# Ledger of designs, part 3: VH-VL binders against Prolyl 4-hydroxylase subunit alpha (phyA)

Target 1, 225 residues: Prolyl 4-hydroxylase subunit alpha (phyA), of Dictyostelium discoideum (Social amoeba) (q86kr9)
Amino acid sequence: KIFNKESLNQLEKKGYLIIDNFLNDLNKINLIYDESYNQFKENKLIEAGMNKGTDKWKDKSIRGDYIQWIHRDSNSRIQDKDLSSTIRNINYLLDKLDLIKNEFDNVIPNFNSIKTQTQLAVYLNGGRYIKHRDSFYSSESLTISRRITMIYYVNKDWKKGDGGELRLYTNNPNNTNQKELKQTEEFIDIEPIADRLLIFLSPFLEHEVLQCNFEPRIAITTWIY
Key: E = the ipSAE of ESMFold2; O = the ipSAE of OpenDDE; V2 = 0.75 times the mean of E and O plus 0.25 times the DockQ between their complexes.

## First folded at step 1 (VH-VL)

Design dr6 (framework fv_diridavumab)
Fold by ESMFold2-Fast, scan of step 1:
Structure dr6 (fold): chain C 225 residues (1-225), chain A 120 residues (1-120), chain B 111 residues (1-111)
Amino acid sequence: as target 1 above (225 residues)
Amino acid sequence: EVQLVESGAEVKKPGSSVKVSCKASGGTFSSYAISWVRQAPGQGPEWMGGIIPIFGTAKYAPKFQGRVTITADDFAGTVYMELSSLRSEDTAMYYCARHYGSRYYYMDVWGKGTTVTVSS
Amino acid sequence: QSVLTQPPSVSAAPGQKVTISCSGSSSNIGNNYVSWYQQLPGTAPKLLIYDNNKRPSGIPDRFSGSKSGTSATLGITGLQTGDEANYYCGTWDSSLSAYVVFGGGTKLTVL
């Protein structure tokens, strides 16, 4: 089992958990990197920053990444046939993340996961993503929102000064006043190093991607609803 | 759909303490806070305190600070409220309710309430 | 010690309309969203309005909310006998660090 009660206690107390050497398989990590970067080089990713509905307003000052959504069916099969032959090793990673989802369903009372979403993201030199939460609340839909964020990094050779850290705001998660949270911020900078998995509680922790001084910065994110 | 179920009615003597439970059921993992709200006979509701169960850290209204303790177990399965040094004016209906929305300001799901009577 | 002020009672006949006011300050209503709760006799409060003017699923459009400055208003049109209840406003209070502060309540009587 990948996720135990001790890990859950850490997630509860801090709101986040870092797992280094998650796959612990250099060949697999290299293949995931190659597949991810090849998707970008073959123009399979689109510029993020699209806003409301059909409006095509894009603001790179808000987020500068390129993204690709990866859709899987209930049998863990990638829905796009051409994509499934191209990203077999990313799919292997997603199978491992799905095991964590199953452990949450088994250990957290009433967790009952609804669905997952997966995104491949690539930042180029100069790219960033300003402070945000991964979860949203809709007045019309109070029961469906992202609850867990899992980010897997594949950036080989990252070194201090390269930038692109994820700044996670670790403010008291019981603060429900947004102004108070923003004015008394505590944070930790998480280096986006290869084979690191970051898990955090989507509704509670604001975060941002600091400006990248290297490229490509690659992350694969799976959200649990 | 999430439902909140409180423990049964209590009759207590002045100076004692009472512990009421609130169990969440029929829903998904809570991305919510749970509050305890009391209502004395003929009065409006009064917020006592709240907790985000997954984080275990509680907040209390100043009036109840030092007398109330709110705890959670099993990661959002059950929340408890313990009120100590009971007085006759603590006689009230006690509700648990979850916070949801733009800044967690409103309570969308409420328990049915537990009656606590403090009598000599 | 209610932080928000409401009239203690209002009354009207079936088919009429009523408005219920809720007055606060800049630390609560002035800078925050307002919710309204309906409490029928012998029941728990029920969310009626949230985010100043929005209705949850199942709440008829006869119920409306509005906010101006440090005051909020609940409107009920086409009054029915089943609307007879206590109504409470609620909001965040930045100065008290409270998740919610409530009004004293308004008893609506449908005569």
Scores: ipSAE 0.006, ipTM 0.452, lowest interface PAE 9.5, mean pLDDT 80

Design dr7 (framework fv_diridavumab; at its last look DockQ between E and O 0.06; V2 from the best seeds 0.00; counts 0 for: pae E 11.2 > 2, placed apart)
Fold by ESMFold2, look of step 2:
Structure dr7 (fold): chain C 225 residues (1-225), chain A 122 residues (1-122), chain B 111 residues (1-111)
Amino acid sequence: as target 1 above (225 residues)
Amino acid sequence: EVQLVESGAEVKKPGSSVKVSCKASGGTFSSYAISWVRQAPGQGPEWMGGIIPIFGTAKYAPKFQGRVTITADDFAGTVYMELSSLRSEDTAMYYCARGYSYGKYYYYMDVWGKGTTVTVSS
Amino acid sequence: QSVLTQPPSVSAAPGQKVTISCSGSSSNIGNNYVSWYQQLPGTAPKLLIYDNNKRPSGIPDRFSGSKSGTSATLGITGLQTGDEANYYCGTWDSSLSAYVVFGGGTKLTVL
């Protein structure tokens, strides 16, 4: 469905894949947007936290979003009955993302996904998230680490200049003889437009959310372990 | 330009094991498949197996199943091949090679190391 | 003995054309892409052709590949003395335990 020789080659060589018009259903997109923003407006999101040593700490200079964790059982059901009734269309999106998880399992030898984890994130005007990485690849840590990041965007009114791009840092695949160290980082800026699905390899691609000049900036992230 | 560097030549006794490393310079393994291929003197290449480091999965040729283990470490960009229960017929040049995989398939190898010898002699 | 069968040798004069065949089965060449490798004396193999008929950057267009049924062919035109090497085909075999297989090789002599 989603993977062919070209798209798999891009994911393997570039580390990321962009799929536009993922749901291709304006009504569904609008419902997901409304459900997402309503969770924030009804105070169901919390300010994101950062771990510092043994204590969890919230620091807006590092990360300025509000988050909600969405937990589903092995039957793809949200067990929180009140939540399930308020995010039915987000759950529909998650079912579509599970199909991509199944494609990974069917196409990549020994991928053997263990679980998924889903977060709704809402940024307000001025919000940002500094450069970070979602996990590290290691044989010692392999079994419980995030391997694939999938981010779905629903920002239906986004226009160039609004900010909130995801800056995805790419290693320079060419061995260039760049003279200045300050210019050695390469990146692309991913516009968080509605119905865009970004897939990238969690251990390898550092990224940040550039400052938003609009609100809400809504992203729904599913990690595959 | 990516270059692959295998660890140095080894001389081993029958019944022992050998572990050869492969490291990329001027790049990274991240999203590529890494294969191990050996070539005995005067013979054609034999694919032993490979790994896709980003996914941590390895595949092995039937001839080597049970004797070979291919692993990747974290972000150092190093892949290892360990061959156990060595015999004199395991004397060969051992190459690592970078290539393209499509799902469960390894189609081609576009960058090859210079190879390292493993000699099994009593 | 090799799963893929190649002629042991071929020869031709400088400036001429040769073809090198590689025969397999439906579980390998028939259903999977073929690659070709050149191995100059004393060196590691180098990729010449991938995906049946595509050349990586830097390989001159006098090297070509094709595939028909369960057979593949490497073509070399405008032979040069520097082309004297062993040539190997390779592909994925999808039978019982899927793995990469190579041909036994073809020694090209430029007389």
Scores: ipSAE 0.005, ipTM 0.455, lowest interface PAE 11.2, mean pLDDT 81
Fold by OpenDDE, look of step 2:
Structure dr7 (fold): chain C 225 residues (1-225), chain A 122 residues (1-122), chain B 111 residues (1-111)
Amino acid sequence: as target 1 above (225 residues)
Amino acid sequence: EVQLVESGAEVKKPGSSVKVSCKASGGTFSSYAISWVRQAPGQGPEWMGGIIPIFGTAKYAPKFQGRVTITADDFAGTVYMELSSLRSEDTAMYYCARGYSYGKYYYYMDVWGKGTTVTVSS
Amino acid sequence: QSVLTQPPSVSAAPGQKVTISCSGSSSNIGNNYVSWYQQLPGTAPKLLIYDNNKRPSGIPDRFSGSKSGTSATLGITGLQTGDEANYYCGTWDSSLSAYVVFGGGTKLTVL
C-alpha cells in the first residue's frame, strides 16, 4: 500500500501530501528528465494558454509554461504511437501513478475514479503561473471534475534560490487577524526537487508556480477525475 | 441550476428510525461537503452533521453523535441521513445542503434542498 | 438555545437600512468565517453572505456582511418588502472539532 492511514488523514486534514523519493531510481529519474526535455527540444510542447469560455489567450505574465498532453486510453496505453515510443520512462511513471489512483479507489469509499489526464509542463527562466485552482467550485454544477492533482518533479540539481516552487495555499479558516477586505492566506512553498511527488485535493487548494530562475523546470501533472 | 432533491415526507413512530436521501439533480456531489440541517417548527436551523463524499467520512454534531448516520454514494450522487431512536422532538424539516469544506471545516452552504418533513407521533 | 445570539426581531420601513447582529465567542465567530442565510416563509434557507463579507452570485450588493471580534453584522440597505424573512448567522465552533452552529434567527419585518 502506498497510503497508510496517516497519509489519508494528511490529505483529508491538510489537503496535500508530499512524497519524496517516489521512484527511488536515479536511472529512471534521469531518463524521465531526458524524455521530458527531449519533447520540449523537439517542439512537441505548446505554449500554454488561458481559457475563458470560448475565449483563448496567451499571457506569459500569467502562465508561462509549455505543455504537452499525454493521453492514455482505458488500458493505460498512450494513444500516440510515436509518443509512446519516445517516452517509455514517463509512461513507467504514469503506471506508478495509476497504482495510486487504484489505491484511492480501494481505500476511499465511493471514490470511483473515472479517468486521468496527464500533462507534461516545462517552464523557462522567468516563467511562472499565477494563483489558480485546478478544479473550480461552482454553484452551477455538481459534475465531477478534477479531484486529485498529482505533480511529479524531475528537476535535477535544484537549489534554493532557483525559484519555481509551487506555492500551495492552505485554506485556514481560523484567521482571527483577517481583514474584512483583504484575506490573508497561509501557504507552503514546495521545492520542485527531483523524484518528489506532490498530491493535493484539486477542488480545495489554490496554488501558483513561483517565478523560475532556472530552466528548464519540468513537472508531470496527472489529474484524477 | 444545481438542485438537491430529497426523499419524500416521513411519518414515524417513537423509537423507530428514519432514513432520508439527498440526490444531486445533475452529476455527483464530487468533493463538496453535504450537510444535514434540521429545523423544528418555529425554531432555527440546527446542523446535524455532514459528509465529504470523496472521503466517505462523516462528521456529526455532538448532540446527534451515536444516533445519526450519514453515508454517501458518490457514484450515484446520493447522500443519506439516518436518524434512530426517534422522539417527538425530532419532528422537523430536514434539509440537505451542499457547501464548501476543507478537512474538518464545514464552511458555508450555498445550495439547499427543499427539505423533507419528518413527523414523529405516537 | 443557540450558540450564536441574534436579536429576535428587527423592523424598518422600505428604503431604509437595517443591521442584524450576531454574537458569539472566540471559539466560533472569533476564529472562524461567518455566513448569513435568508429564509423566506415556507422556503429553505438561502445563502446571502459567506466568508464574513462575500456575496454569492445573484445576491445584490445591498446585502453586506462584516465581522469584528466575536460579533458579526448583516447589513441590508434599500430595504424592500421582499426582504421580510428570517435571517440566520452561521459558523463553526472550534472547541469541539469545528461543528457547525447557527444563530437563533432574526425576524425582519418591513413596515
Scores: ipSAE 0.022, ipTM 0.551, lowest interface PAE 6.2, mean pLDDT 87
Fold by ESMFold2-Fast, scan of step 1:
Structure dr7 (fold): chain C 225 residues (1-225), chain A 122 residues (1-122), chain B 111 residues (1-111)
Amino acid sequence: as target 1 above (225 residues)
Amino acid sequence: EVQLVESGAEVKKPGSSVKVSCKASGGTFSSYAISWVRQAPGQGPEWMGGIIPIFGTAKYAPKFQGRVTITADDFAGTVYMELSSLRSEDTAMYYCARGYSYGKYYYYMDVWGKGTTVTVSS
Amino acid sequence: QSVLTQPPSVSAAPGQKVTISCSGSSSNIGNNYVSWYQQLPGTAPKLLIYDNNKRPSGIPDRFSGSKSGTSATLGITGLQTGDEANYYCGTWDSSLSAYVVFGGGTKLTVL
């Protein structure tokens, strides 16, 4: 298994894990890249706003990416039939990510995943996304919230100096002393290299996308609720 | 190395609710399941439920489903257990206890708090 | 009544060996790992055995566990007066939405 006991242990201990060579299939990776970039070139992505609600503010100093939501039904089928025919290899990736979701449901008592949500994101030269969380922790709330973030990168030929790293702030979410938690910011810069899967705890780890010095920077993110 | 400390003793009237806290300190970042286990005078332990804070999941024993709510505080490492519709038979020592491992989150508890007494009387 | 059955008491002299049984069903002991806890008067339970036969750090090797079918056994050798306590078995019950179950307890008296 790609996501196994050691993977879960790392996620539990660090709040994140990195799986390189996730698909380990260069032809498949190239097809996912082509499908992703073609969606952008065909104007299927919209410029991202600050808020995801009906009332949104567009500000490139906050978030400079273009996004497309990919909706799948309860049988793991892309809802839009035209889209389904054009992103078959992205759908293959999503099926692989679904296996990880199933593993969480199988081994974590009462995890009971509610749904998944997928976003294709493209950054152009100069694009960035300032520090944020994907959700907020609320075990008291009955509101549906993102618990797990999975980001798959497909940027072949990325090199140091190209920018666009995801800076993940690795502060310990189990720290019972808030003074210590705020004493120093610890982070790791995750290079957005092809066939890398980053998994982290959505409500606990702040992160940002550093300024891109290349284009397109492509990432496919699936959240588990 | 983790230590667990429950909140202070409570005296409650029948029909009211009680909320007990469990504060964890020390240790590494790790997935831990915190269980709430009670023990009535002269009786054995009874598992009420537990929570895995980093995954936001709580699980309750059938006897307490609908009466108990277990929650965790954001970033503070504090877990709460609220028991409603109190009766005299809820008089007991209440413990929080830690347990975790891949696929075995509640199978055993390796670190226990000293317990807090909840007395329900009229 | 407890889901797991233990004898209510057992007694032995210092230096002797004692065994404490724990009996369940296929939905609990038969399908899951067993743990054992020691509880001294006025204290919280202390984990002695987990995963049927493993000892946590700091637990002496004179404490042992075993499991066969739907039953588990705690063995204590070289009994000491400080072993006088209540002992509880525990496991996961896979029935009725799964949850942790404990035995009714065995009081060990060291004479």
Scores: ipSAE 0.595, ipTM 0.787, lowest interface PAE 1.4, mean pLDDT 85
ESMFold2 (binder alone), look of step 2: mean pLDDT 88; pTM 0.916
ESMFold2-Fast, scan of step 4: ipSAE 0.431; ipTM 0.719

Design dr8 (framework fv_diridavumab)
Fold by ESMFold2-Fast, scan of step 1:
Structure dr8 (fold): chain C 225 residues (1-225), chain A 120 residues (1-120), chain B 111 residues (1-111)
Amino acid sequence: as target 1 above (225 residues)
Amino acid sequence: EVQLVESGAEVKKPGSSVKVSCKASGGTFSSYAISWVRQAPGQGPEWMGGIIPIFGTAKYAPKFQGRVTITADDFAGTVYMELSSLRSEDTAMYYCARSPDWGSYYMDVWGKGTTVTVSS
Amino acid sequence: QSVLTQPPSVSAAPGQKVTISCSGSSSNIGNNYVSWYQQLPGTAPKLLIYDNNKRPSGIPDRFSGSKSGTSATLGITGLQTGDEANYYCGTWDSSLSAYVVFGGGTKLTVL
């Protein structure tokens, strides 16, 4: 169980939550790492562009990662039959993240999650992603837009100085002086260490991936709509 | 610290709609749940629905589902309740009330209420 | 009819103790936290008790709450004339995804 009074208070007050030793299973973490890196080595990931929609283009000055979308049906089964046999341990992780989605539905009144969307991302040495948000607020758009970001890291040998930290620009959703908070640029750097799960409010926290001085930097992101 | 300020009294005809606003004074709604609770003369409180403004998610009591719509302005801290197809039985005091966090269902701050009178 | 049942009235003299009951089912009181509200004539309800037995700042310890099974109780000791009001229990019902329910209310008369 992820949510108790303390974790809910932190999410509400700060807009983010960090959970270390999420799976707490070294063998499983190693298998997830292997599956993730093998997808990359077999050229299953594409260079990420700014726009994933109709007018797709790529700019490494904006983001330098390689990405693969993982689509699951309403019964939590990977839709791509060939992929489902090769990423069984990533799928195990996604089942665990679905349990967190169910906890959001149970502990946050009226949350009523609609769906999830998952991305595998690999950064090489020199890769980065400039400051951005995962979605934007409006009462109507949040019904069909990303509300929660969950990022799971599998970088087993990360050490201080390797770079690739996620810089999260903290902004309390209760503060109506958004312009002033943006000007002060409060932030925290989150090290992308193995078995760390980062959860944050998608429309409210800008973030960036600092330049990587190691490779591969691997992250699996699931959004809750 | 936070006070909830509701819009003024309304007098409406049967069959019309009414839209009442609730604004946080001294704070915002972004991390809270806001409920709409009505109380007919001589009756107890009746929960109509609520919204968590930060997620734009509204939940309605079964009795009001289909007639009530609750929405929120994002950063302005204003929540709205619109009730359609008004009847004389909808004459009541309408309160907005705050739950202190997303996981709580008790209301710690209440507006003073706004009167809606439905008469021909 | 409300799904939470309270006695319609209760009365006692100043300085005495009174208890107000609130009865529900497993889908509401039996599975969830109970709150209590005081409503003086012409005013909005005021939170007295939350999470079964906790008091907000400013509520005197003469007011107490308890819960057992599918029932909850509000206790008031050292009754004062200013306690004369309507009292409502509240909780949420899990039978469909959570929605808030209130009791029918109890009018306390301080004689």
Scores: ipSAE 0.142, ipTM 0.604, lowest interface PAE 4.1, mean pLDDT 84

